VH-VL binders against q8ixk2r445to577. Designs and how they scored, part 1

All scores and structures are predictions.

Target 1, 133 residues: q8ixk2r445to577
Amino acid sequence: FFGMLQNKGLTDYCFDYNPPDENQIVGHQVILYLCHGMGQNQFFEYTSQKEIRYNTHQPEGCIAVEAGMDTLIMHLCEETAPENQKFILQEDGSLFHEQSKKCVQAARKESSDSFVPLLRDCTNSDHQKWFFK
Structure headers, positions and changes below count from the first letter of each chain, unless a header shows other numbers; Kabat numbers aren't used for antibody chains.
ipSAE, averaged over its two directions, is called F for ESMFold2-Fast, E for ESMFold2 and O for OpenDDE. V2 adds 0.75 times the mean of E and O to 0.25 times the DockQ between the complexes of E and O.
Where letters were taken out, [cut] stands.

## First folded at step 1 (VH-VL)

Design c16
Fold by ESMFold2-Fast, scan of step 3:
Structure c16 (fold): chain C 133 residues (1-133), chain A 119 residues (1-119), chain B 112 residues (1-112)
Amino acid sequence: as target 1 above (133 residues)
Amino acid sequence: QVQLVQSGAEVKKPGASVKVSCKASGYTFTDYYMHWVRQAPGQGLEWMGYINPNSGYTKYHQNFKDRVTMTRDTSISTAYMELSRLRSDDTAVYYCARSKYYGSGFDYWGQGTTVTVSS
Amino acid sequence: DIVMSQSPSSLSASVGDRVTITCKSSQSLLYSSNNKNYLAWYQQKPGKSPKLLIYWASTRESGVPDRFSGSGSGTDFTLTISSLQPEDFATYYCQQYYSYPTFGQGTKLEIK
């Protein structure tokens, strides 16, 4: 699957990665932003290795969750995907992070007007359902 | 005004190393990738690799991976390309070039550094 | 490596002519995630550095005259100069950046 990764519950929002410096693609948090279909910030690839890649530029970026954290951050992709970079996109639209046993949920960033994807206990909420557009 | 100014011509013997510099001015050095591309006499262009001046991350073409080292010094906005174990077929003009996107928009190039490898 | 093949290797033309240079890649340069073709075109005059003309197959670089245009998708690309000027006699290169950058062998545009 390739395209914009859109939320079913927060219907106008897509995964977005807009690093402050395109010379530093690693280490920043993945956000949610209004789906616009323009630029490379909202285009992601879901691979057979269960990775979510931001690879329109070199080096390739892969979404990861660090141990004990609930935020999604950009890491460099590796030849063998580490467990913290593996997500199962299920038929019901759930995006399941195997290492933590949690699901990606669209959530309001605390004390702000912005939205981010966060790991939460899995539910059938539409805020945990994602699809490629 | 954006400028990339390279070091002067070099004449080296086979087996030696050469280090070419590329000094950037007129823009924020860490906002653009710096690539190295060479051109042998009468031949086409050959990409060698790039460095991300902000992070120091490098990516080298397989043909140069064992002999090339790319570095930078952000305090003087200068990138370096060192090629070791020189052979006669390394005789070429070596260019630095910047890009905002990976490999796509080499929008500004240095003037080139001629490296001659001869016995 | 992705192999880039240009045609013709050289051509002769007169001022005012429409000139077409083609470039073929050994695999598709269209990246499905963003629907972009990872291809650029450069102009190089003798003794000078290459100059970027076109990127993303059809986007003209700032300051490049509008007589230069790029077209194509996937594996077949074209650079067109709609009305050749004296300063356009040069060697032209296509370049892919879908993977590690590779260049075509060049097309030398000469005065007829």
Scores: ipSAE 0.008, ipTM 0.533, lowest interface PAE 12.9, mean pLDDT 85

Design c17
Fold by ESMFold2-Fast, scan of step 3:
Structure c17 (fold): chain C 133 residues (1-133), chain A 119 residues (1-119), chain B 112 residues (1-112)
Amino acid sequence: as target 1 above (133 residues)
Amino acid sequence: QVQLVQSGAEVKKPGASVKVSCKASGYTFTDYYMHWVRQAPGQGLEWMGYINPNSGYTKYHQNFKDRVTMTRDTSISTAYMELSRLRSDDTAVYYCARYGSRYWYFDLWGQGTTVTVSS
Amino acid sequence: DIVMSQSPSSLSASVGDRVTITCKSSQSLLYSSNNKNYLAWYQQKPGKSPKLLIYWASTRESGVPDRFSGSGSGTDFTLTISSLQPEDFATYYCQQYYSYPTFGQGTKLEIK
């Protein structure tokens, strides 16, 4: 699977990587933004190692969740995917982070108006359902 | 030259429909969403919606969704915006615009099409 | 929709003057995660289409003279023209792209 990772409940919003400095691909939070259809900063690949890769240029980035956190951040990809970079894309569109046993949800931060992908307890909400477009 | 060229001015009666065209050149037509923005005489700019030229998917602003239809023809790199059941307050200049570098600000605009709705 | 408000609605100035136009949004346009403000400025001359001047609140579009500058963050933004030229008399619009696009009502810059 590859393409723009769109939310079923929050229509027209896609995974988006827009770091403060476009030359620094590591260490910043993945956000949700209006789908633009161009790929590039919204183009992700779901791999056989259960990674969500951002591979527009070298070195490749991989979405990760650090221990105790609920935000998705960009890390460097590894030869063997570490557990914090593995997400299981289910048939129903749920994106399950096995290490934390949480699901990725389109959500607003408690103190922010922006929508971002966050780890939350798994529910049958359309805000937790994702598909490649 | 990268440009958007729109069809000419239209005069319509209330209740009619108008279809405005926007021809893209100098870039890959299917790489950018095409947006439509209108401006009533002496008023500000109002976003109407967009079409994804690659897929044909459309999104319309709530104010227009019951009367607007956006389409495209990829073989001639042309987008269309049709507004039905015209009212006098639909008199405006209608613009097509391309969003900028992967975000919904607009770096390229058509010259505008004046639509006058009068009895 | 996010509401954009511009002040003043019009202003008169002379060539060589420093001019400031303000834009306020009904909610923050800053993504805290990337520290970017999703705000653009346009110039529109009578009978012509809008022309992009500034995006990301402060980044000048290619070809735009350095006398144009944008500043601000969150809900309050300013467009500044440091030394007004004859070709700068126009209407200026701010636009948010934090969500579905909305524009300010415009500020008409007129010869004093």
Scores: ipSAE 0.438, ipTM 0.844, lowest interface PAE 2.7, mean pLDDT 89
Fold by OpenDDE, second read of step 2:
Structure c17 (fold): chain C 133 residues (1-133), chain A 119 residues (1-119), chain B 112 residues (1-112)
Amino acid sequence: as target 1 above (133 residues)
Amino acid sequence: QVQLVQSGAEVKKPGASVKVSCKASGYTFTDYYMHWVRQAPGQGLEWMGYINPNSGYTKYHQNFKDRVTMTRDTSISTAYMELSRLRSDDTAVYYCARYGSRYWYFDLWGQGTTVTVSS
Amino acid sequence: DIVMSQSPSSLSASVGDRVTITCKSSQSLLYSSNNKNYLAWYQQKPGKSPKLLIYWASTRESGVPDRFSGSGSGTDFTLTISSLQPEDFATYYCQQYYSYPTFGQGTKLEIK
């Protein structure tokens, strides 16, 4: 699966990554932004290694969850996907992070008008449902 | 309780290799990236690279990528940094430093290992 | 690499003094997506490893005294010690983590 990763509950919002430096694509947070389908900032790929890859830059980036965090941070992809980069995109649209045993939910960023994907306890909320468009 | 303990001082000849160890305790070793930073006498801090202790994946600064090798032994929560083809300007204190809570600031440092390269 | 420049390289002060150290980056450390400055400050005493003082330009690390404060945004940052204590004489470094880490050359704070 590839393309825009769109949230069902937070309509018209998609995974978005815009690194501050195209030569340094790691270490920053993945956010949610209006789905626009323009450029490369909203193009993601779900791989057979259960990675969510940001494949518009080289080296390729993979979404990771760092220890003790609930945010999605871009790391470098590795030959073998590390545990903190493994997600299961379920048939029902839920995006499950294997290591934390939590689901990715569209949420409002603290003290901000912006939105971000956050790890939360898994529910049946449409804010935890995602699909590629 | 949470600490990084490095191996002792080293004295090497030019052209030799040195391997510094960094043992972590008080936290889950594989949950944090381990960085290496060196400091030449009277100089600032120079980032060398990092290793993901979980996977062993490494990223080296271009100034060192042809001479540095970072490894780890998860069974003893120890990271290693080997620098080969040593030169006199490699004389420095070498530090291991743990990845910060969210970003690459360093909230935990080893005590440092002095490496002296001299003829 | 992002170049970090500190000023001054060294200074002398007395206990009780207000001390200001500046750090300038070759490019902005402000990330527009989260409006945070990717800048940290460290303290290093002779023969010791650096100690984290400030991150996100202005957030104090746990256990750091209130007399230490960080300010600034973009390319210009400041570390301030409101009332210098005897234990504060050390070398201070700024560090950016907007990209791969780089450090300032350091500012040595000595007793006058």
Scores: ipSAE 0.026, ipTM 0.658, lowest interface PAE 4.9, mean pLDDT 91
Fold by OpenDDE, look of step 5:
Structure c17 (fold): chain C 133 residues (1-133), chain A 119 residues (1-119), chain B 112 residues (1-112)
Amino acid sequence: as target 1 above (133 residues)
Amino acid sequence: QVQLVQSGAEVKKPGASVKVSCKASGYTFTDYYMHWVRQAPGQGLEWMGYINPNSGYTKYHQNFKDRVTMTRDTSISTAYMELSRLRSDDTAVYYCARYGSRYWYFDLWGQGTTVTVSS
Amino acid sequence: DIVMSQSPSSLSASVGDRVTITCKSSQSLLYSSNNKNYLAWYQQKPGKSPKLLIYWASTRESGVPDRFSGSGSGTDFTLTISSLQPEDFATYYCQQYYSYPTFGQGTKLEIK
């Protein structure tokens, strides 16, 4: 699967990554933004290694969850996907993080009008449903 | 010197397949996406798709999705574009092109490969 | 796909003239998060590959003469040649990379 990763519940919002430094693409948080088809910021790939790759830059970035965190952070992809970078996109649209055993949910950022994907206990909420467009 | 060198001109019959090669030199092949763009005689430029030489991941334009295959051989820094079930309207110059600065503007182009499809 | 429309399709000019080519996109190419326009310009001569002139709508590629300039934002863009030189007669293309690449139909600049 590849393309824009769009949320079902938070209508018209997609995964978005735009690091401050174009030459330093890792270490920043993935956010949600209105789906606009930006080829450089909103196109992701779900790989056979269960990675979610930011596939518009070299070297390639992969979404990771750092220890003790509930945010999605961009790391470098590795030859063998590390455990904190493995996700399962379920048939029902849920995005499951294997290591934390939690699901990715579209959520409002605290004290902000912005939105971010966060790890939460898995529910049947449409805010935890995702699809590639 | 940094350059892309493509294979020579091809003449094919309708229904046949053509495979064009693009060899990169002067830079690290796997650090840049390779795109393919074609241009029919007297017409504009048409994007066909790209390949990530590092991972082999490809994205094709929907107009070519069922007929185009992009591959690469990293050991010789070469990208390939194969187009099957050729038609007369596939007659064009085919270019390989490298993006610049991690964005999809193309700072380096091959010299082009002329593919002629005729009965 | 984002549609790119250039104007004019062709024009005739003389050496020394000021020339302006316009490009219009069906969608905005301005990304609000970085305030950049994802628009490039190319020059192509007969039998040759396209050559990059401008990217980010207004940044000149290395080696491109300063008589070439790009401007505009959102959906309307222009390429300007301040004083046309003999080697500038060619076909020019705009290209967006906001989404998957698409090109304008081209503008052929001919000698008057």
Scores: ipSAE 0.012, ipTM 0.623, lowest interface PAE 9.2, mean pLDDT 91

Design c18
Fold by OpenDDE, second read of step 2:
Structure c18 (fold): chain C 133 residues (1-133), chain A 120 residues (1-120), chain B 112 residues (1-112)
Amino acid sequence: as target 1 above (133 residues)
Amino acid sequence: QVQLVQSGAEVKKPGASVKVSCKASGYTFTDYYMHWVRQAPGQGLEWMGYINPNSGYTKYHQNFKDRVTMTRDTSISTAYMELSRLRSDDTAVYYCARTGYKYGSAFDIWGQGTTVTVSS
Amino acid sequence: DIVMSQSPSSLSASVGDRVTITCKSSQSLLYSSNNKNYLAWYQQKPGKSPKLLIYWASTRESGVPDRFSGSGSGTDFTLTISSLQPEDFATYYCQQYYSYPTFGQGTKLEIK
């Protein structure tokens, strides 16, 4: 799967990544933004290694969840995908993080009008449903 | 055998455009990024940009973004680099080179190079 | 851009000599998560394309002789040829791929 990763419940919002420094793409949080498909910000790939790859940049970035965190952070992809970078995009649209055993949910950022994908207990909410467009 | 084969030498006038091709063989074309690197006579290597053959997404160095266009034809595993509004200082050997996951973004395979000469 | 500073620009040596080329980056090329340095070395002979010698700062590409070795971490890297052979006279380049590619100025290794 390839393209914009859009949320079902939070209509018209997609995964978005725009690091402030192109020479340092790791360590920043993936956010949600209105789907526009412009630039490199919103193009992702779900790979055979179960990565969510930010493959509009060299070197390629892969979304990871760091220990004890519920946010999605960009890391560099590795030849062998580390456990914290593995996701399962299920047929029902749920995006399951294998290591944490939680699902990716579209959520409002605290004290902000912005939205972010966060790890939450898996539910049947449309805010936990995702599809590539 | 994995290889990149580029088009032949070009001679252009200032203000003209040049389009160089790079045909890949021996591997899955869409699994590797294709970069373009040039080298002026007696000078070092200068990165121009890359294309993701799978998506067609391109990234150009700021020194070239207004003049360079990188494209690909996946049906024939060929990448193209077009440079417009040529100047004399664009005279160089232009290389295509692939980067892959295995080597990070190191260039493990290079084309043989295409000499582009810009002169009045 | 990450700036790569390579030294020396030129070097004269004899067959059998030990040769060292240095490369410095304007920022660290070490990725903390995998402890790898995103640094490569290339060899280029006149009229030929560059050839990958070393990647991950110290891993030899397949077919590269053992006399070539890469070392260093962070911002300081070294390419070493333990015993120079006639076919080793060429220009050598370092290159970072921690971000969008940039090359060192090159080191021309000439026969003394």
Scores: ipSAE 0.721, ipTM 0.908, lowest interface PAE 0.8, mean pLDDT 94
Fold by ESMFold2-Fast, scan of step 1:
Structure c18 (fold): chain C 133 residues (1-133), chain A 120 residues (1-120), chain B 112 residues (1-112)
Amino acid sequence: as target 1 above (133 residues)
Amino acid sequence: QVQLVQSGAEVKKPGASVKVSCKASGYTFTDYYMHWVRQAPGQGLEWMGYINPNSGYTKYHQNFKDRVTMTRDTSISTAYMELSRLRSDDTAVYYCARTGYKYGSAFDIWGQGTTVTVSS
Amino acid sequence: DIVMSQSPSSLSASVGDRVTITCKSSQSLLYSSNNKNYLAWYQQKPGKSPKLLIYWASTRESGVPDRFSGSGSGTDFTLTISSLQPEDFATYYCQQYYSYPTFGQGTKLEIK
């Protein structure tokens, strides 16, 4: 799979990576933004190692969740995917993060007008269902 | 250099369709999204929609959803915007404009505009 | 749609003047996750297409003179021309891209 990773419940929103400093692609939070609005910022690859790769820039970034956190952060990809970078895209569209045993959910960030993907207990909500366009 | 060149002016009768072309040069056509924006005489700018030239995916503003079709031909680096069932209030200058990774949905390069006049 | 309102609708100024144009959005254009404001400014001369001046509220496009600057955050934004030149006669538009793009109604700048 390669393309824009869209949310079924928040239907106009896609995974987007647009860090504060375009010269530093590592260490910042992945957001949700209107699908296709940022061109290459929204193109991700789901790999055979169960990674979600950001291949637009070199070095390649991989989405990760740090221990004790619920936010998705961009890290450098490794030759062998570490557990915190592994997501199972299930047949029902759920993105299951194996290390935490939680699912990725589209969520509004606090009282702000921004949206982000967060780890939450797995449910049947359409906000936890994703597909590549 | 980087350019977007649009087709010439059109005069149409109410109920007809118009198809405007936008030919890109000086950059990789599939790397930048193509948007369409119109401007009625003496009025402001109105966004109509966009196409991803790589995938062919389109998104249209609700006001145009049932009348507009955006397409592209990657072999000639050209985007098209077709507006059907024309009304007199569709009289406007129609622009294509690109956006890319750096700009979000801010438009760094614009076509020269195509004047479409709808009259009987 | 996010509504964009500009003020003033028109103004006249002399060469060398400092000019300010204000743009207000009906909701915040700041993504707190990346701390960016999704706002751009354009210049449009009569009979020409718009030209991008500023993006991300305050980043000047390459080739745009340094007399043009953008500022603001959230819902209130300003475009400033520090020393007006004859070629700056134009209509100026703000544009949000936090959601599907919408534009302000424009500010017509007439040079005396």
Scores: ipSAE 0.017, ipTM 0.656, lowest interface PAE 7.5, mean pLDDT 86

Design c26
Fold by ESMFold2-Fast, scan of step 1:
Structure c26 (fold): chain C 133 residues (1-133), chain A 121 residues (1-121), chain B 112 residues (1-112)
Amino acid sequence: as target 1 above (133 residues)
Amino acid sequence: QVQLVQSGAEVKKPGASVKVSCKASGYTFTDYYMHWVRQAPGQGLEWMGYINPNSGYTKYHQNFKDRVTMTRDTSISTAYMELSRLRSDDTAVYYCARGPRYYDSKGFDYWGQGTTVTVSS
Amino acid sequence: DIVMSQSPSSLSASVGDRVTITCKSSQSLLYSSNNKNYLAWYQQKPGKSPKLLIYWASTRESGVPDRFSGSGSGTDFTLTISSLQPEDFATYYCQQYYSYPTFGQGTKLEIK
């Protein structure tokens, strides 16, 4: 699977990674933004190791969750995917982070109407359902 | 040069459907979203929805989602907006507009000339 | 939906005057990753389609006279027309494109 990772509930929003410094690709939060269909900052690949890779830039990044956090951040991909970088894309579209036992949800960032993917308790909400476009 | 040319005026009775076309030229049709915006007589601009011409994906404003269908035909660079179960308060000028493409988007940089739809008995 | 509030709803001014129109958004239109404000201004003359004047809050569209200028950031934005001309009679709209597009209510400018 590869393409734009789009939310079923927030139907125009896709995973987006556009770091503030183009020379430092890792260490920043993954956001949600309007799907533009042009790839690049919104192009992700779901791998057989259950990684979500950002590979339109060099070096290649992998989405990760730090211990105790609910935000998704970009880390460098590793030869063997660590548990914090593994997401199970289920048949119903839920994106399950096994290490935390939580699901990725499209959620409002703080008091803003801006959206980010966050780990939340799993529900049947369409805001927790994702598909590759 | 970029042009959006819309179909001509329509007069419909309540309960009917209307389908407006918007033919694009002067750019790659699939590189921009096509939005639909309407304007009732003497009123402001109201966004209805958009279509991604590349994928066919559509997003409709909640006020229209029950009655609007947006489609496109990439072979002739034409977008369509069909509004069903027309009411008298659907009387408006309907515009297509070339929309944002994320990073380098200008907002709506090109607009069609508008299609007047009159709904009356 | 992001709500756009525009002021005033109408104004009259003489040729040569400087006029200002304000626009406020219910949330910030500043996209942190590219540091741009997703705010546009349009001019609409009676019987015509809207025309883009300003995008990215302050960038003038090609062919737009330099008497038109935009300013502001975040939630507060201003369109300024210096030295009004007769052809500037029109309704002006602000529009956000940070999320699903929404427009201000419009400001009708009448030159006396």
Scores: ipSAE 0.006, ipTM 0.539, lowest interface PAE 13.6, mean pLDDT 85

